# VH-VL binders against Sulfurtransferase Alvin_2599 (rhd_2599), part 18

Target 1, 107 residues: Sulfurtransferase Alvin_2599 (rhd_2599), of Allochromatium vinosum (d3rpb9)
Amino acid sequence: MVNEIDSESLSQRLADTEDVLLVDIRTPAEIAQGMIPDALQLPMHLIPIRMSEIPKDRDVVIYCRSGARSYQACAYLMQQGYGRVLNLRGGIIAWARHGLPIVAPEG
Key: E = the ipSAE of ESMFold2; O = the ipSAE of OpenDDE; V2 = 0.75 times the mean of E and O plus 0.25 times the DockQ between their complexes.

## First folded at step 13 (VH-VL; framework fv_acimtamig)

Design m2 (from k2 with heavy chain S57N; at its last look DockQ between E and O 0.93; V2 from the best seeds 0.84)
Fold by OpenDDE, look of step 13:
Structure m2 (fold): chain C 107 residues (1-107), chain A 120 residues (1-120), chain B 106 residues (1-106)
Amino acid sequence: as target 1 above (107 residues)
Amino acid sequence: QVQLVQSGAEVKKPGESLKVSCKASGYTFTDYYMHWVRQAPGQGLEWMGIINPSGGNTYYAQKFQGRVTMTRDTSTSTVYMELSSLRSEDTAVYYCARDFYGSGSEGDYWGQGTLVTVSS
Amino acid sequence: SYVLTQPSSVSVAPGQTATISCGGHNIGSYYVHWYQQRPGQSPVLVIYYDSDRPSGIPERFSGSNSGNTATLTISGTQAMDEADYYCFAWDSSTYVFGGGTKLTVL
């Protein structure tokens, strides 16, 4: 089963300067409306060919709009040998609802 | 304007290999992933594989694993798809298609297709 | 293997709304894209990421995706819309096209 992390817990881990990689699998249009700071933009459909960019030796939190797509992404990555991936429960919607920082993407 | 121009039609025999080229122009070649899709006569679209912008990584459909090779040449802005051990059921129009990721609202672009006929 | 199921054909009168479904287990948890292919031509992306429309595609084309069904909707269908339509997705196992739907404009 996919491991999940909620927004508050993730925020706390980031504040504690834990080495967590955030991966945003949302569409460019969605990301343009705001993203979690320092997240790697990796469209869901490109995960198979880009997963080498996702480390296996550190915690990785994958998120989407509501947590549904990222859950499937995590499940796939787990099947590919990723044991440290977590789904952001509630996605960026929950993140924003908790008043946590969202930034405009660069570039 | 974006263009994907593929190599011409080919006739092959069973057991041979095909290699279709797809020359790209009108955009930054190294910014986009490229798909290969084929379509047998009167049939639907069949996804074959994808190659990343640098050409350093590929992901193939399970059906073609071990038989397909996708490459790209940055110097000529050309992507290649090679399919070996051809059989009659490989008769199809083969398309290259630029992935829509990175294109913004442009969507994706497809080559004109390359008909490959495999027959004894 | 994952399968995207489309109706083989859909018929509509000019000006009416055409709806083409793409069924797949939990397909709503993935992004679905739609391609239009007219006879003798290369496919053209008409909807991507469930509901985004590429520039140049008429606004009468729209898409949605939830649950186990993605849907391409063509409002005010015109004769030029007669074509084969394919849904496409990566479903955390493979990239796959639907079987295609022939849209006939009566």
Scores: ipSAE 0.896, ipTM 0.953, lowest interface PAE 0.6, mean pLDDT 95
Fold by ESMFold2, look of step 13:
Structure m2 (fold): chain C 107 residues (1-107), chain A 120 residues (1-120), chain B 106 residues (1-106)
Amino acid sequence: as target 1 above (107 residues)
Amino acid sequence: QVQLVQSGAEVKKPGESLKVSCKASGYTFTDYYMHWVRQAPGQGLEWMGIINPSGGNTYYAQKFQGRVTMTRDTSTSTVYMELSSLRSEDTAVYYCARDFYGSGSEGDYWGQGTLVTVSS
Amino acid sequence: SYVLTQPSSVSVAPGQTATISCGGHNIGSYYVHWYQQRPGQSPVLVIYYDSDRPSGIPERFSGSNSGNTATLTISGTQAMDEADYYCFAWDSSTYVFGGGTKLTVL
């Protein structure tokens, strides 16, 4: 079963400066339109070869546009032994609807 | 400007190993992932694996796990695919293909293919 | 075993629209890419990330992906579009090509 976190809870954890890694699995074109601050840019199709960049010993929130693709990414990573991954429920769309920060990519 | 030039055709016997090279030019070699794909005569494309040339880490198709090894040499901008314990079913054209991630709108690039024939 | 299912062939008259399907359970939750391969040549990427076109690919090529089906659409089909077409995706288990579809322009 994929664990999930909603936008409000994630925002609170970030405001409390908790050690959480965000991962954006969207395409470069989508990210160019805006992303959640400080997210690691890791396109979904490269997850199998880049999963070592994702720590197993801290919470990792994975997001896409609506939560559908990131749900599948979380399921895969859990099968690979990543027990602390969480899907951002509703993706960046829900995040934006709550008025939470969206920034230009850093590069 | 971008080119992927593969080693020439080979004839092998069952039980031998093959090693195909793919020399990259016209771009920063370590910035792009490389796939290996094969195609048996008259058949479709079959994905074999991917290598990150920056660190050398790999991810292989389960079918080839234990028989395939992908490596690179950053000093010559070359990736290699080695397939051991060859069988006649391994007769195919082998391609290297640069992943489209990082290319912007340019898409991907493929080598010319290397025909490997496995026969006794 | 995870498979992407394509029809073996599609035939279309010149100028008409060709559609090539790529079936996979919940494939709409992944990204699908499409390759064109003309006889004796290396494949060429024509669509990536479901619907994006590389530079140099005509606008008559388009793609969509939802539910259990991704679709490559070629409008105004021309004789030069005769080729084999493959879908490709990471499907939560492996990278996989569909079986390929031979497009014939009659």
Scores: ipSAE 0.729, ipTM 0.923, lowest interface PAE 1.4, mean pLDDT 93
ESMFold2 (binder alone), look of step 13: mean pLDDT 93; pTM 0.950

Design m3 (from k2 with light chain Y30W; at its last look DockQ between E and O 0.89; V2 from the best seeds 0.77)
Fold by OpenDDE, look of step 13:
Structure m3 (fold): chain C 107 residues (1-107), chain A 120 residues (1-120), chain B 106 residues (1-106)
Amino acid sequence: as target 1 above (107 residues)
Amino acid sequence: QVQLVQSGAEVKKPGESLKVSCKASGYTFTDYYMHWVRQAPGQGLEWMGIINPSGGSTYYAQKFQGRVTMTRDTSTSTVYMELSSLRSEDTAVYYCARDFYGSGSEGDYWGQGTLVTVSS
Amino acid sequence: SYVLTQPSSVSVAPGQTATISCGGHNIGSWYVHWYQQRPGQSPVLVIYYDSDRPSGIPERFSGSNSGNTATLTISGTQAMDEADYYCFAWDSSTYVFGGGTKLTVL
């Protein structure tokens, strides 16, 4: 089963300067409206060919709009040997609802 | 304007290999992933594989694992798809298609297709 | 392997709305893309990421995806819309096209 982390817990971990990689699998249009700071933009459909960008030796939190797609992404990665991936429960919607920081993407 | 121009039609025999080229122009070649898709006569589209912008990474459909090789030549802005151990069922039009990721609202672009006929 | 199921054919009168379904288990958890292919031509992306429309594609084309069904909707269907339409998605196993749907404009 996919491990999940909620927004508050993730925020706390980031504040504690834990080495967590955030991966945003949302569409460019969605990302353009705001993203969680320092998240790696990795479209869901490119995960198989870009997996090398996702470390296996550190915690990775994958998120989408509501948590549904990222859950499937996590499940796939777990099948590929990723044991430290977590799904952001509630996605960026929950993140924003908790008043947590969202930034415009660069570039 | 964006163009993907593929190599011409080929006739092959069973057991041989095909290598189709796809020359790209009108955009930054190294910014986009490229797909290969084929279509047997009167049949639907079949995804074959994808190659990343640098050419250093590929992901193939399981059906073609061990038989297909996708490569890129940055100096000529050309992507290649090689399929070995051809069989009659490999008869198809082969397309290169630029992935829409990175294009914004532009979408993707397809080559004109390359017909490869495999017959003894 | 994962299967995307499309109806083999759909018929619509000019000006009417055509709907083409793409069925798959939990397909709503994936992004679905739609391609149009006219006879003798290369496919053209008409919808991507479930509902985004590439520039140049008429607004009468729209898409949705939820549950176990993705849908391509063509409102005010025109003769030029007669073509084969394919849904496409990546799931946890592979990239896959649907079987294709032949849209006939009566």
Scores: ipSAE 0.865, ipTM 0.945, lowest interface PAE 0.6, mean pLDDT 95
Fold by ESMFold2, look of step 13:
Structure m3 (fold): chain C 107 residues (1-107), chain A 120 residues (1-120), chain B 106 residues (1-106)
Amino acid sequence: as target 1 above (107 residues)
Amino acid sequence: QVQLVQSGAEVKKPGESLKVSCKASGYTFTDYYMHWVRQAPGQGLEWMGIINPSGGSTYYAQKFQGRVTMTRDTSTSTVYMELSSLRSEDTAVYYCARDFYGSGSEGDYWGQGTLVTVSS
Amino acid sequence: SYVLTQPSSVSVAPGQTATISCGGHNIGSWYVHWYQQRPGQSPVLVIYYDSDRPSGIPERFSGSNSGNTATLTISGTQAMDEADYYCFAWDSSTYVFGGGTKLTVL
């Protein structure tokens, strides 16, 4: 089963400066319209060759627009030995609905 | 502007190895991933693998693991694909293709293809 | 490995809408890309990320992906659209092309 985290809980963990990596798997066009601060931009179609950029020894929250694709990405990564991945429930839509920060992707 | 130029056609015997080169120009070679795809005569496209030229990491189709090796030379902006233990079924046109990630709206780019014939 | 299923051929009259399907279990949870290949030529990307169009591709090309089916749609089909069309996706273990669809404009 894929573990999930909601927007409020993630926001609190970030406010408490916990060591959590955010990963945005959306397309560049979607990211250009806004992203969660400090997220690693890792397009879903490149996960197989780029998964070494995702740490296994930290909590990692993976998100997409609605949570559907990121749920599948988490399932795949768990099968590859990534035991600390979490799906952001409701994706960036739910994050935005809670009034939480969205920033420009500037690298 | 962007150009991928592949090595010329080859004729091989069963049991030999092939090695196709793909020279990139018109862009920063290490900024883009490169795929290899083949197409047997009259058949569809078959994905073989992908390489990251910046570090040389690779991911291969399961069918080709153990027979395929993809490498690059950043000093010549060239990607190589080697396929060992050739069989007549490996007769195909072999393509390199630059992944569309990082291209904005340009899409991807493909080499002209290299025909490799395995016979006798 | 997972097989993406395409019809082997589709025929349409000039000006009509062509639809080319790409079937795969839960394919809507992954991104699908579409390639056009004219005889004797290298493939050309016509749709990526399900529905995005490279800047040189006519607006009459569009794509969608939901559930178990991705679809390439060509409206106002022209004779120059005759080609083989391939879907391409990651199937949870490898990248895979569909078997290809020959589009004929009669």
Scores: ipSAE 0.608, ipTM 0.892, lowest interface PAE 1.8, mean pLDDT 92
ESMFold2 (binder alone), look of step 13: mean pLDDT 92; pTM 0.941

Design m4 (from k2 with heavy chain S105T; at its last look DockQ between E and O 0.85; V2 from the best seeds 0.81)
Fold by OpenDDE, look of step 13:
Structure m4 (fold): chain C 107 residues (1-107), chain A 120 residues (1-120), chain B 106 residues (1-106)
Amino acid sequence: as target 1 above (107 residues)
Amino acid sequence: QVQLVQSGAEVKKPGESLKVSCKASGYTFTDYYMHWVRQAPGQGLEWMGIINPSGGSTYYAQKFQGRVTMTRDTSTSTVYMELSSLRSEDTAVYYCARDFYGSGTEGDYWGQGTLVTVSS
Amino acid sequence: SYVLTQPSSVSVAPGQTATISCGGHNIGSYYVHWYQQRPGQSPVLVIYYDSDRPSGIPERFSGSNSGNTATLTISGTQAMDEADYYCFAWDSSTYVFGGGTKLTVL
């Protein structure tokens, strides 16, 4: 079963300066509309070849638009030995709905 | 304009190896992943593997694990796909295809294909 | 292994709408891409990330993906659209093409 974290809990962890890696698996077009600050952009289909960029020794929160795709991504990573991955429940939609910060991606 | 030009057709015998090249031009070579896909005569497309922009990482289809090797040469903007221990069922047109990630709205680009015939 | 299921063939009259399905378990939770391949030619990406259309691809091409089915829709189908169409996706196990659909424009 995939572990999940909600927007408020994630926001609190980030505010507490907890070392959490955010991974945005959305499309470039979606990301261009806004992303969670400091998230690693890693499109879903490239996860197998870019897994080395995802640490196994720290918490990793993966998110997409609504949480559905990121859930599958987390499931895959768990099968690959990642025990500290979390799905952002509700995705960036929920994040934005809670009024949490969204920024334009850097070039 | 973006171009992927592949090496010419080859005829191989069972047990031999093939190595197809894919020379890229018209874009920043080191910015894009490259796929290899093959198509047996009259059959559908079959994904073989992907190589990252630097060539330092690859991911192959399980079917070809241990038999396929993908490499890149930045100095010549060329990607290579080597398939060993050839068998008759490896007869196919082999394509290199630039991944659409990073291309914005351009999509991806495919080479013209390389026919490899494996027969005794 | 994971399988993307497409109908072997679809026929449509010129000007009518062609619909090609790509079935897969929970495929809606992945991004699906569509390739067009005319006889003797290399494949061409016509839809990526479920519904995005590359530059140069006519607007009559559209895509959707939800549940267990991704769909390529070609409105106002033209003779030049006659080709094989393949869906493609990574499904958290492997990259896989559908079996392909031959679209015939009557």
Scores: ipSAE 0.883, ipTM 0.948, lowest interface PAE 0.6, mean pLDDT 95
Fold by ESMFold2, look of step 13:
Structure m4 (fold): chain C 107 residues (1-107), chain A 120 residues (1-120), chain B 106 residues (1-106)
Amino acid sequence: as target 1 above (107 residues)
Amino acid sequence: QVQLVQSGAEVKKPGESLKVSCKASGYTFTDYYMHWVRQAPGQGLEWMGIINPSGGSTYYAQKFQGRVTMTRDTSTSTVYMELSSLRSEDTAVYYCARDFYGSGTEGDYWGQGTLVTVSS
Amino acid sequence: SYVLTQPSSVSVAPGQTATISCGGHNIGSYYVHWYQQRPGQSPVLVIYYDSDRPSGIPERFSGSNSGNTATLTISGTQAMDEADYYCFAWDSSTYVFGGGTKLTVL
C-alpha cells in the first residue's frame, strides 16, 4: 500500500518548517512550466541510479502531474526499503487547485 | 559536436574478461549519465547498466550483476565497461549511449559500437 | 520478470501512416522512449518521455502512451524510415527494451 498525503496537509507541514523533502519526478519540459518550491528534480527514469539521493530517515513526498507516476515511484522505493515515502495525492494539479505556491525552477 | 568514440573490436576466449572504453567529447562529461547496451548478432537491444560519471555510481541489470563493472575517468572523459567470465553468448556489439537527461546539448548520442567475439 | 511486447514487423506503403505498438502492464504510468536503428548502425532516439521529439527528428514522428500501450506513429512514411524500432522504459523493476519491430516501406 502506498502512503499518500494531500496538498493541504503538505502545505501545513511546510509552513510549520517540518523536515520534509519534496521530489519532482516530472520531465524537464513540465518542470520548466513550474514546480513546487525547493523540490529535488529527479526524473522518473533515473530513480534506480539516483535513489541514494533520497533519504530513508526523513519524510519524502514524491509528486508528478496527477499522482499516477509518483504512485508507481513510491511503490518501487518502498520495495527498496524506503519506508517514509509518500505520494502527493492529485500531484501538482491538485496543489495548484488549492492555490499553493508554484515557482520557476530557478526560483 | 557531441561524440562518443569506442575502443576497437576484440576477440576473446571463454573465461576471459573484456573491457570497452567510450571517450566522450563535445559536452560536459559529468552532466549526463551513460548507459551500456549490447546487441547479439541478428538480435535486439539488451540494456546492461548505467553509470553517473560525476560520482561514479552505477546500476546494473540483474542478469549481469557480479560480472559487469562500469567505471569512468573524468580526466580523460572516458567511461569503461568490463564484463568477466565471458561465454560465447556474450558475443555482441557493445554500445555506450549518453542518457538524454542533462543540462547541456540536447538529445542522446551513441558510440559507434564495439564488436566483441567470444569463441574457442 | 517484465516484458515490453512489440510486433515483430509492420509494413506500410509510402505516404501512409505506420503505427508500432509497445505493450506493457500499466505502461501508461511510466515514460516510454523510442529508438530507430538502421542496419549496421547505432540506434537513434526518435521519441522520449512518451511524446517529445529530439532536435533533428522529423515532425512525422510522434508518440503516445496510455493504459497498457505506448505507440510510435510515423505519418507520411518514407523509404528512409525503413528500420528497426525499439521501445525502452524503466518499468519499476528494470530498464528494458522491447523486442523490436522491423518497419518495411513497400
Scores: ipSAE 0.705, ipTM 0.909, lowest interface PAE 1.5, mean pLDDT 92
ESMFold2 (binder alone), look of step 13: mean pLDDT 93; pTM 0.951

Design m5 (from k2 with light chain S92N T94A; at its last look DockQ between E and O 0.92; V2 from the best seeds 0.83)
Fold by OpenDDE, look of step 13:
Structure m5 (fold): chain C 107 residues (1-107), chain A 120 residues (1-120), chain B 106 residues (1-106)
Amino acid sequence: as target 1 above (107 residues)
Amino acid sequence: QVQLVQSGAEVKKPGESLKVSCKASGYTFTDYYMHWVRQAPGQGLEWMGIINPSGGSTYYAQKFQGRVTMTRDTSTSTVYMELSSLRSEDTAVYYCARDFYGSGSEGDYWGQGTLVTVSS
Amino acid sequence: SYVLTQPSSVSVAPGQTATISCGGHNIGSYYVHWYQQRPGQSPVLVIYYDSDRPSGIPERFSGSNSGNTATLTISGTQAMDEADYYCFAWDNSAYVFGGGTKLTVL
């Protein structure tokens, strides 16, 4: 079972300066429309080869547009020995609906 | 313009190794991942593996684990795919393909293919 | 291993709409890409990330992905569209191509 975190809880953790890595697995076009601040851009299909960029010793929150794809990504990572990955429930859509910050990606 | 030019056709015997090259031009070589895909005569496409822009990381299809090696030479903008312990079923056209990630709306690009025939 | 299932062949009359399906368990939770391959040529990406179209690909090509089926749609099919089409995706285990679909334009 994939662990999930909702937008409000994630926002609170980030505000408390918790060391959480955000991973955005959406497409470049989607990311160009806005992303959660300081998220690592890692397309879903490149997770296997870029997995070394995802730490195993800290909490990692993976998100997509609605939470469906990121859920599968989390499931895969769990199979790869990641025990601290969480899916952002509702994705960036839920995040935005809660009025939480979204920024343009850096070039 | 973007070009991927592969090495020429090869004839191999069972047990030998093949090494196909893919020379890239027309774009920043170190910005894109590269895939290798093969296609046996009259068959479908088969994904072999992927190598990251720096060449420091690879991910191979389980079928080829232990038998395939992908490398990059930045100085020559060339990607290599080596397949060892060849079998007759390794007869195929081998393609290099630049991953679409990073290309925006450009998509990906494929080499012209390299036919490798394995026969005793 | 995960399998992407395509029909072996699809036939369409010129000007009509061709649809090619790519079936896979929960495939809608992954990004699907589509490649066109004409005889004797290298594959060409025609749709990526489910529905994005690369520059140079005609607008008559579109894609969708939901549930257990991804679909490539070719409206106003032309003779030049006759080719093999492959869906491609990374799932929870590997990169995988579908078996390919031969599109014949009657």
Scores: ipSAE 0.856, ipTM 0.943, lowest interface PAE 0.6, mean pLDDT 95
Fold by ESMFold2, look of step 13:
Structure m5 (fold): chain C 107 residues (1-107), chain A 120 residues (1-120), chain B 106 residues (1-106)
Amino acid sequence: as target 1 above (107 residues)
Amino acid sequence: QVQLVQSGAEVKKPGESLKVSCKASGYTFTDYYMHWVRQAPGQGLEWMGIINPSGGSTYYAQKFQGRVTMTRDTSTSTVYMELSSLRSEDTAVYYCARDFYGSGSEGDYWGQGTLVTVSS
Amino acid sequence: SYVLTQPSSVSVAPGQTATISCGGHNIGSYYVHWYQQRPGQSPVLVIYYDSDRPSGIPERFSGSNSGNTATLTISGTQAMDEADYYCFAWDNSAYVFGGGTKLTVL
């Protein structure tokens, strides 16, 4: 079962300076329009070759536009032994609806 | 201009190994992932694996686990694909292909293909 | 064991719209890419990330992906579009190509 977190809860954890890694699996064109601050840019189609960049000993929140693709990414990573991955419910759309920060990409 | 130039055609016997090279030019070799794809005569495309030439990490199709090895040499901007324990069904054209991630609007690039024939 | 299902052949008249399907369970939750292969030539990427078009590919090529079907659409089909077309995706189990569709322009 994929574990999920909503935008409000994630925002609170970040405000509390918790050690949470964000991963944006969207396309370069989507990321160019804005992303959640400090997210690792890891396009979905490269997850199998890049999954070693995702830590197993920290909470990791994975997001896409609406939450659908990132749900599938979380399911895959859980099968690969990543027990601390969380899907951001509603993706960056829900994040933006809550008025939360969106920044230009770096890297 | 981006070019991927592969090694020439080979004839092999069952049980031998093949090793195809793919030399890249016209771009920063380590910035882009490289796929290997094969195509048996008269058939469709079959994905074999991917290599990150920066650091050499790989991910292989399950069908080829234990038989395929992908490597690279950054000094010559060349990727290699080695397939061991060859069988007649490994007869195919083997392609290298640069992944489109990082290309902006350029898309991908493919080598010319290398025909490998496995016959007794 | 993920399979991307394509029709083996599609025929259209010049100037008409060709539609090539790529069926997969919940494929709309993944990104689909499309390759064109002319006889005796290497494949060429024509659509990636469902609907993005590389700069050298004519605007008459478009893509969509939702539910269980991704679709490559070629409007104003020309004789030079006659080729084999393959969809490609990673689906949370495997990287796979579809079986390919031969587009014939008659």
Scores: ipSAE 0.740, ipTM 0.921, lowest interface PAE 1.3, mean pLDDT 93
ESMFold2 (binder alone), look of step 13: mean pLDDT 94; pTM 0.952

